VHH binders against Protein EARLY STARVATION 1, chloroplastic (ESV1). Designs and how they scored, part 46

Target 1, 368 residues: Protein EARLY STARVATION 1, chloroplastic (ESV1), of Arabidopsis thaliana (Mouse-ear cress) (f4i9g2)
Amino acid sequence: RSEKSEERRFDQKMSAHGAGIKTSSSAVPFASPKSRFLSKQEKFYPRCTPRLTGPQSRDTPPKRDTGIANEKDWGIDLLNENVNEAGTNEDGSSWFRESGHDLGDNGYRCRWSRMGGRSHDGSSEWTETWWEKSDWTGYKELGVEKSGKNSEGDSWWETWQEVLHQDEWSNLARIERSAQKQAKSGTENAGWYEKWWEKYDAKGWTEKGAHKYGRLNEQSWWEKWGEHYDGRGSVLKWTDKWAETELGTKWGDKWEEKFFSGIGSRQGETWHVSPNSDRWSRTWGEEHFGNGKVHKYGKSTTGESWDIVVDEETYYEAEPHYGWADVVGDSTQLLSIQPRERPPGVYPNLEFGPSPPPEPDLPPDQPQ
Below, E stands for the ipSAE of ESMFold2; O stands for the ipSAE of ESMFold2 at other seeds; V2 stands for 0.75 times the mean of E and O plus 0.25 times the DockQ between their complexes.

## First folded at step 20 (VHH; framework vhh_4orz_3)

Design s03 (from r01 with F27R; at its last look DockQ between E and O 0.86; V2 from the best seeds 0.00; counts 0 for: loop humanness VH .091 < .165)
Fold by ESMFold2, look of step 20:
Structure s03 (fold): chain B 368 residues (1-368), chain A 122 residues (1-122)
Amino acid sequence: as target 1 above (368 residues)
Amino acid sequence: EVQLVESGGGLVQAGGSLRLFCAASGRTFRDYAMAWLRQAPGKRREWVAFITRTGYTDYAESVKDRFTISRDNAKNTVSLQMNSLKPEDTAIYFCAAEEYGASWYPEEYDYWGQGTQVTVSS
């Protein structure tokens, strides 16, 4: 790690999709079925899809390691009217599109649209669903779900959502984004799963991270990392990744740091376990006192050890680069969702003790 | 937060059928993906099936075409219909939930029931 970044000492290892040298191969893409009339199907699907996305996004597994998208990247555009349509293309493939809304208690409203297609012989299919949700607590949600399978037996599922709500503990508005993707091969013992999240509140609290897991034949891997900023100067970052084989070999590394006002610590471990239960490990740590001195220490099961104090300035990322003001500016569609109107004369029922009072006339929700 | 309670487990002959139920308590049930997982004695917990908030379903290869997961948001329940049962299906079955999305990986679920035993005899 000779790079200027000190955020994660194993950045090169974290760019890999597991603890080993090679994870799931991307040299052989998942196959997509095509028909002789693909041009006509492509023209129809883009005009029927709210995103107007071509066949490639519906006929193949999602890409790995993309991070989490913004709402603009999805281009969600719900249908203006209730629709329930279906048809058959010249190549024998079928399609459908539908939309609707669901109502529930406390002003709950979900506007949604769904579309999909099926090949002539039914060997491949795909579905995409979009929604907007709200209720009278100030909750709003914008979301997407996609899924499909192809004639080679590959299957996939993906979701993305962006949520506005009031945090129970902080009593502050919070915007949260999350995404999940997973896919498995029909021709190999292979599959992968990714989850990403970002959370923000109005006082500068920020949390983000990822879980990335996979399997290729007899090897499995797990990678997790997280970042947490409390909005008051405290920073916690961590990474934990490991892999195993069916023979019982396991290996991994983990690392964390926690800082406030130039004072804090870093620590980590690299380890492996042989099938016969022999364990090797190497641990290290740093204590930063905020006075130009750093205590560095560590040891390994092979007898390596150190315990020194050095003169060294402390550097770490004290504040997130992307925060509340940024996410508010990038969430205009979410924030524009209109809640269901209250019926005239319907007010909250207020309790005034053991005897029931008359229902008071209360002002409606404050304008925002 | 959601609380989960399973029911419907029992003893069944190979080739038979059984239906598991999971009752959820909480006003936000529709915000959760729901899953069934199972654990045989001495083995790791494994994913069986999930159903997302939109009704998308997926199944482990070992139960595909034999098991069906479904949900009823009006009653806050999820169920697992298990057909053509095999002795290898013997396990404690757990209902689990995760906000917004679903996973093949047990560690991704935040909420769990106590489990219900399913025993399939030859």
Scores: ipSAE 0.721, ipTM 0.878, lowest interface PAE 1.2, mean pLDDT 79
Fold by ESMFold2 at other seeds, look of step 20:
Structure s03 (fold): chain B 368 residues (1-368), chain A 122 residues (1-122)
Amino acid sequence: as target 1 above (368 residues)
Amino acid sequence: EVQLVESGGGLVQAGGSLRLFCAASGRTFRDYAMAWLRQAPGKRREWVAFITRTGYTDYAESVKDRFTISRDNAKNTVSLQMNSLKPEDTAIYFCAAEEYGASWYPEEYDYWGQGTQVTVSS
């Protein structure tokens, strides 16, 4: 599962855009600069440690470009009892751990755990919060938030959540995952931000994407992409990446594809703007007719062009590799959350109500 | 989906203090991270502070130690206490929201208030 997540980059099928040899090297490598934040080996610590020793220190920012985690990747394990404890480790660092739950209207319940630590001189600190939420509408949520600061002045924050929502009338289930992470350097003009999301419904609708932004000194960059599957054979995928310097150089690359039933298109642009506003651009396109013919075309502002029809089988992924059945199987902890029990003697009005709805088309392991 | 209304802006002398408020209505407030952003005349909108659903806060370097963001889930409000104000803090201040998480980048916020003017005179 992890290997498949690591291999789900958006860099596929771009090699078919045409014969523009010069454009293959026209921009700086389109890769996020590796921040010094990521040069440190991340440390993994158990979420629960013995009471004689507090939680271990966490002084490493999150890694970039790791995709979005599944719940099993986090190892979420809420504290079983309410605790409120703190202590000091042998090296003089301090730690704390606490837990509790919040109740609210309409059956809302949030069970949570929090832990953290601080170095002896206070120059490093970290906090981790975990939660499990539900209410009587069928909503469930599992999540985590982590943050920290180290002695070098680096700081970071990240969150991840997995949410179940059910339509009260149609029983259509939807599972969403989202994650956001960011880190900045205390010693360089450097920082980065990532947002990832995945959305699934029981009818096969799937949406995935990411926003990834960064800065290293005078250079800034933005990277966005998305994939949308309507569950009936329609697919849209796109990317938009660009960068700029403070002196005015800008460059980018974007493309999209849209397909249904073997018919569709791909198109894109690579561009560069000099500090004096001179602009170079190369565009390309493909039209797939569903009959074994593909029209490939393109041009550039320097006079390059091509316009050909080739015999070529159309290939595209009409269905997501990872879909509803997969996310249900990977969301067992979320789905096992039981709503708060109604107190004895508290009942809604005694309306008989309509006939029960037909059995919903839900996976067998949905909570019902 | 969520609607945001700012208040508390006005004219204040340099070195003074001001407290902004943002009232939220619509969907469940506790599920949103909240932020303040500002836009000075002729400048791009910039992030000032955010507070996440769990209460984690972060601040732009230019306002760190002078501004404090807070939220009150019972009243569906977020506030920004601004101390030691400088003429450079003059701007329209916007309340913004994002479901689940927060960002330094203005383009990541989906919900915005209309803004409230803050003017700091020297």
Scores: ipSAE 0.739, ipTM 0.886, lowest interface PAE 1.1, mean pLDDT 79
ESMFold2 (binder alone), look of step 20: mean pLDDT 83; pTM 0.850

Design s04 (from r01 with T54E; at its last look DockQ between E and O 0.64; V2 from the best seeds 0.70)
Fold by ESMFold2, look of step 20:
Structure s04 (fold): chain B 368 residues (1-368), chain A 122 residues (1-122)
Amino acid sequence: as target 1 above (368 residues)
Amino acid sequence: EVQLVESGGGLVQAGGSLRLFCAASGFTFRDYAMAWLRQAPGKRREWVAFITREGYTDYAESVKDRFTISRDNAKNTVSLQMNSLKPEDTAIYFCAAEEYGASWYPEEYDYWGQGTQVTVSS
């Protein structure tokens, strides 16, 4: 059976900034359809359960997001010792917990924990993996990967990671977060995909954005947006949303803005394509001169146009609401990851002698 | 310079098997999810399978249970074992890479190989 789902719509709603004198009102605005996906997930459960009981079941799809999570939203707490446990609950479902670490070149280390469960009849299952990674270049990473399916046929996969790295030449620190989620309904022609990212550097460069796609029956939609702040007062923001039906109707809405020191522009387009490839569009723009005057203009393929200058103060987000100082303060677990101990300098002097014998040869893995 | 180089394509009889390989260079391989996508004549490029950095795999419904993706981080390779091949599997197969996560959508992949032709005769 299906249930009504809660869905979140990204609230970067575009108003027509060029609300000037209109020459026509024959077109209506278009928007991406809301993604509808049945979800019973009530709370975010990033942490493992206590050792004396099996993990809590996680057989419901994730919810759509309104933003990317941070460390504390996940509550990551890796197991301190190597474990490999499994059990069966009273209802016949099974569970497991395991942990370990992987080593690699250049001081690479990945500490990880994994847990999962399966219903008695095997019709539902879920897995979660958590990790901390580092190497000797200053790279650190904290992350999670989750997946599952349920008896209703829904399936999902998601990941989140937070990464620290440094440019060797400049020593400029960068923190990046990214997340992906995807879920597919077992009972409807429905599914959705989201990708979110945030990137920060120590000079105030900030990049944020999302890609959000989906399908519900005969309709598909795409939503993309991005924000760039160069850390010196330059701002670029944009959104591009569009949808289509199986019959070939397509429609969309897009806009962008660029600003520096109160001077800049906004512009956008609403468009529609009929199944016979006829295209209608309406464009608009604003030029902000930094002197209290704003030029607003627009036109459409049906001959509409407007062109006015108004007295209006310029407002825009000159700085990100969440930047470098915030992400550093919210990334203490990432920053506290301890790299593998690096041996004291090994002098590459030929007088020290040869390397240890190589490992025994194994048949090489050769292309077929 | 990032490079993804596919190999192992060719002509095969229906019901047969092929194994594709992709050799990667120019990026830190373990930080990327790897995928195979394909494009048949006159069709849009479609996702076939991916394998994440942590080893999770997913497959398009049309190839599920017949194809197996795997990766070798020590050799910087990804492979696609294709069994029980059908004429509908005829396409150019591309290796692709996406940093940190994997996608069903081709437009999300950062790097692409040149492709290798797979032709399944009836």
Scores: ipSAE 0.727, ipTM 0.882, lowest interface PAE 1.2, mean pLDDT 80
Fold by ESMFold2 at other seeds, look of step 20:
Structure s04 (fold): chain B 368 residues (1-368), chain A 122 residues (1-122)
Amino acid sequence: as target 1 above (368 residues)
Amino acid sequence: EVQLVESGGGLVQAGGSLRLFCAASGFTFRDYAMAWLRQAPGKRREWVAFITREGYTDYAESVKDRFTISRDNAKNTVSLQMNSLKPEDTAIYFCAAEEYGASWYPEEYDYWGQGTQVTVSS
């Protein structure tokens, strides 16, 4: 980044979509009726778990994210051999751990691992599945799916995947990440979801965004945003956030920007509606001509208004701070997935031929 | 072109059963979670059930233990077996698809069918 890109921004503009608006709608934690309390026995013993013990219990919903994870954040490690284990813990709960392979047309292969557990009375349960997928089109995928419920009635489901595509005509590589989490309470009117995606291609094209929703008793909120970079200097960004209460208060903020080569626009609206339908709204806009002049305009329902042209540097980011080179560097496991060998079209002859050469004393390879 | 085509709706007496089918085309079916949603007269669409790419299923509380969702990746179909039907189940039922993720929330689904009417009379 250049030294001029780090200069102080116009102070009045920062208030139109400043950092404070992100506080109340996007980070609400899922509440449960009780806090986690460790028993006296657990505090006095080491945390070591022998390999012969089943998987650890999962009884809490997932937390909301501040961004989409990369593969190293998950630590996915598929089993190299078939596993089919099950057991019962000392508290009466059951568990299982298994792995397998699914095959399909066009070289499709899915290698997967699954584990889960269930309480003695069946009031809680959880499942986790991990996979690697590939086929002969150049497709590869790495992913995870988790779900569960606890004895308090909370339930959750989440997935994450990282996908490689190759375009059949151009041979252009594309990497895509997507994730979804959702959770709800069994005892309160509370729940949330979030969905994230990031898409990258080798020519610098990127697309990112999120959809989020949450509810806690009488308050609900939504957040949506997107960013698009065409890899040639065009940038589109937008955000739409709003919330409401059961009593009728509603409020929101939205904005968008489009830029290329110092020419473009920004515009937005902040609004509020009271329970008795009294409304307030403030709209604003900027038109950037690429010649050092910026037309700034806006108005509000309380009579505020401006329509001015100022001398101002246009600043926008023509490229994402996290792009193709970064995602390739963070996707080593995905890129290392080996597809099935394509058959040569000739099968072994059932007539026995000459003896093969004597075998060396070597250990057998392990398939992956 | 993407198509989701529902069938199997109709009129049934309370306590009866129906099985809905959805035929999908125009996309790689294995890459999508599939869902059934419904809309009663004067109400918003609500989620009924989904089945993920990996085969995990979930159901709305109002239909749990009465409805069963299943998919057939070889035939590109998803079905909903509905047992012990109640008049409150009367609605237009929609098949929907979402790439990768499966949602309790209707706004997240990418593709929708035209719907099939289910009417449960007493």
Scores: ipSAE 0.716, ipTM 0.880, lowest interface PAE 1.2, mean pLDDT 79
ESMFold2 (binder alone), look of step 20: mean pLDDT 86; pTM 0.873

Design s05 (from r04 with Y32H; at its last look DockQ between E and O 0.57; V2 from the best seeds 0.69)
Fold by ESMFold2 at other seeds, look of step 20:
Structure s05 (fold): chain B 368 residues (1-368), chain A 122 residues (1-122)
Amino acid sequence: as target 1 above (368 residues)
Amino acid sequence: EVQLVESGGGLVQAGGSLRLFCAASGFTFRNHAMAWLRQAPGKRREWVAFITRTGYTDYADSVEDRFTISRDNAKNTVSLQMNSLKPEDTAIYFCAAEEYGASWYPEEYDYWGQGTQVTVSS
């Protein structure tokens, strides 16, 4: 009889207690190397301060691995007045700020603010742009873009946006957040990239994920994951991580799970490729039948294998811990964006899910 | 429905200039970053430049100070001015688009054109 004492460990590292005495890969669970950019001194400056003093911002790269911020973390505060100002701080650094409104077809409006600064000798500089957008289809957007470089030659760019729109196929309102951050070293072969997204609709559909990539000298890595909830009990989660060296060594770990109503599967692979192109791998799987039985199986290129059925309760996260009600509550500035005034009698063709704005209620059909 | 169409490629002598254009349709152009990428024979596709929705630009080190990317939201076009061309710039150049943000990594782009050939002779 074989029993697993600590089944949750199978996702991180191959170690089969009571089953399998060999590993299929020399690689431990994949981990991202440290980024040089996270070791720098941090000087946090707030966004644009009162008009009597110039705006300030960070002169170091953004932090890695922070997830996606909410609108309150940014504190976006757009000016209603037209601004075009510039000045010089006491340390010789310069700054500017400006604002404007762009108008377009179908009620499009973009309110924006831009600011930036530069050190006295020009070795360090930064720019920030903030905006609110809307149109008569009910589209709304809140966003930020930041960039900069420092005296060591490091450079960075990041963006964040939060969007309300009507999905083309379902006609439900969606709120979507996304962010990207990237930075590179001015002196060594190093840099990193992160992309995050979250999408929600009023019927419980939720999609989240991230792509995180990097390079430090001779080593490069890739990390991707995703989560999908259809709002009716189906869950898909997956992760795919891998790394390589310039000499040709590659290794990785990936897994996925799919579940509905206590029934589903998990499966994964840990693998390694030598510079001579020899591939080593260990695959595994679990089938969950919803009746207290779980089929566990796997094999490796070194000859390890198992194929057993055990008594085990199925556990998985059936519901997203953060969904539509949460994102609506955290998106008050987005939802409060005021569209351009519309002439009387012009109605948009806009449908929202369970919490839409009131629509004109016209009789669908009447005999004449 | 989405379409990106490149034009302006051709043969040019080393040290010369060329301007590429990309016409976009079928998506909300102002909500996408636009980029140029290139692929030389036998090489992987590589990022050349991008321009974000706000007009922020970035360039690969190999083309910095020689190439200039620009966009025209009214015409739904993006262009790449290429100066001081070198034989190493010979490649098929692709126009690409990514919603909201811009990337150094080709796999992150959502939409692609079919490409236009640029050949730089010595």
Scores: ipSAE 0.742, ipTM 0.888, lowest interface PAE 1.1, mean pLDDT 80
Fold by ESMFold2, look of step 20:
Structure s05 (fold): chain B 368 residues (1-368), chain A 122 residues (1-122)
Amino acid sequence: as target 1 above (368 residues)
Amino acid sequence: EVQLVESGGGLVQAGGSLRLFCAASGFTFRNHAMAWLRQAPGKRREWVAFITRTGYTDYADSVEDRFTISRDNAKNTVSLQMNSLKPEDTAIYFCAAEEYGASWYPEEYDYWGQGTQVTVSS
């Protein structure tokens, strides 16, 4: 016998905002306070300037952005010859430009170039370092590190790297990009931090994500998101973002989706806490059965609730927009790095063995 | 197996100096930034200093000009020279590592030591 005499509460509400998430965006919009590190007039400053003229000053904090650049956007151009130059400009500012290489075990080589400058009174300074690395395991890396400080007391540091290596378990080639930027104000209680990464392998595995944090006076915020494609149809995407004030107001939004072959789920929460501990919350979820039916549910502390099954096509981003073929095409400089020549009869170490720990060779108990 | 092992902590009088060491193993040391962080009782863990893969260093305002971080890639070690110590520096000090980048935010570090106690008497 089937029993179908159940009744729902007549005051259940269906919110259009909470009826489900139908977008497949890798990032969910969230309004964050903007850092007062406002954009300044950008000037083009070519790298590898002539030897008789010093490099141009780079005393402005980096721009915040929402993503990670490719190698062409950075314009990495290592010199083929050793450089060790320094000088003083007419205005009293100083500069330097140097290059070198480091060698290590298993064919390791790091070719690098560095330049920087300092104002005449020392109130501002900047440094940029570029490198390319390789070893005999097939590892290659391009990278940049920049840092600086200006006369207003702002300081910053940033890095970007692109890496080719073999995955330890699968022996598949992987290309990974990552970047970090951080800056803080010398005049305000303000600062921000952003980290991004993108990882790819030849079988379609892709991982992307970001962490973005900041503070402006009495407000702080945190944003995190991630995307994972296993290359075989499985997709995971998520966000978690929140903010707070020193007076005790907090708010946030988070969601997640997981899908495989049209079957999966989405779920999330938007919440707010007042300084007096009053909490508002709205949760929602969707279950997608892969048969044209979608179970949508949710509730809020304001009395909204829903729990229904609808006829609806399942839509989600099943494959990444940017994948292995794209990253290989955009990584020509990385892939062209030439490893050191192998001496005859030398082979890469292919066995796992104990790595000796570094010896402590300084006395630990002697204050000085 | 990844290991970070701190040493050099102890009791010291205010105004004194102490040098912490951290020995690292089980990962490619030259590909990581190294950092020191500390946690006083009842407080959240706070960043003290980091040194990046290229040797760039940065310090928390409260320790700038008193502390110096250094690394030795040949020995897989990082150290923290602490001068002009104050009672406010009393904490458990942790060595930490982050692949490629370096962060002011403790939650971004991948590997952590067990910590070494530093106590600064008034």
Scores: ipSAE 0.727, ipTM 0.886, lowest interface PAE 1.1, mean pLDDT 78
ESMFold2 (binder alone), look of step 20: mean pLDDT 86; pTM 0.869

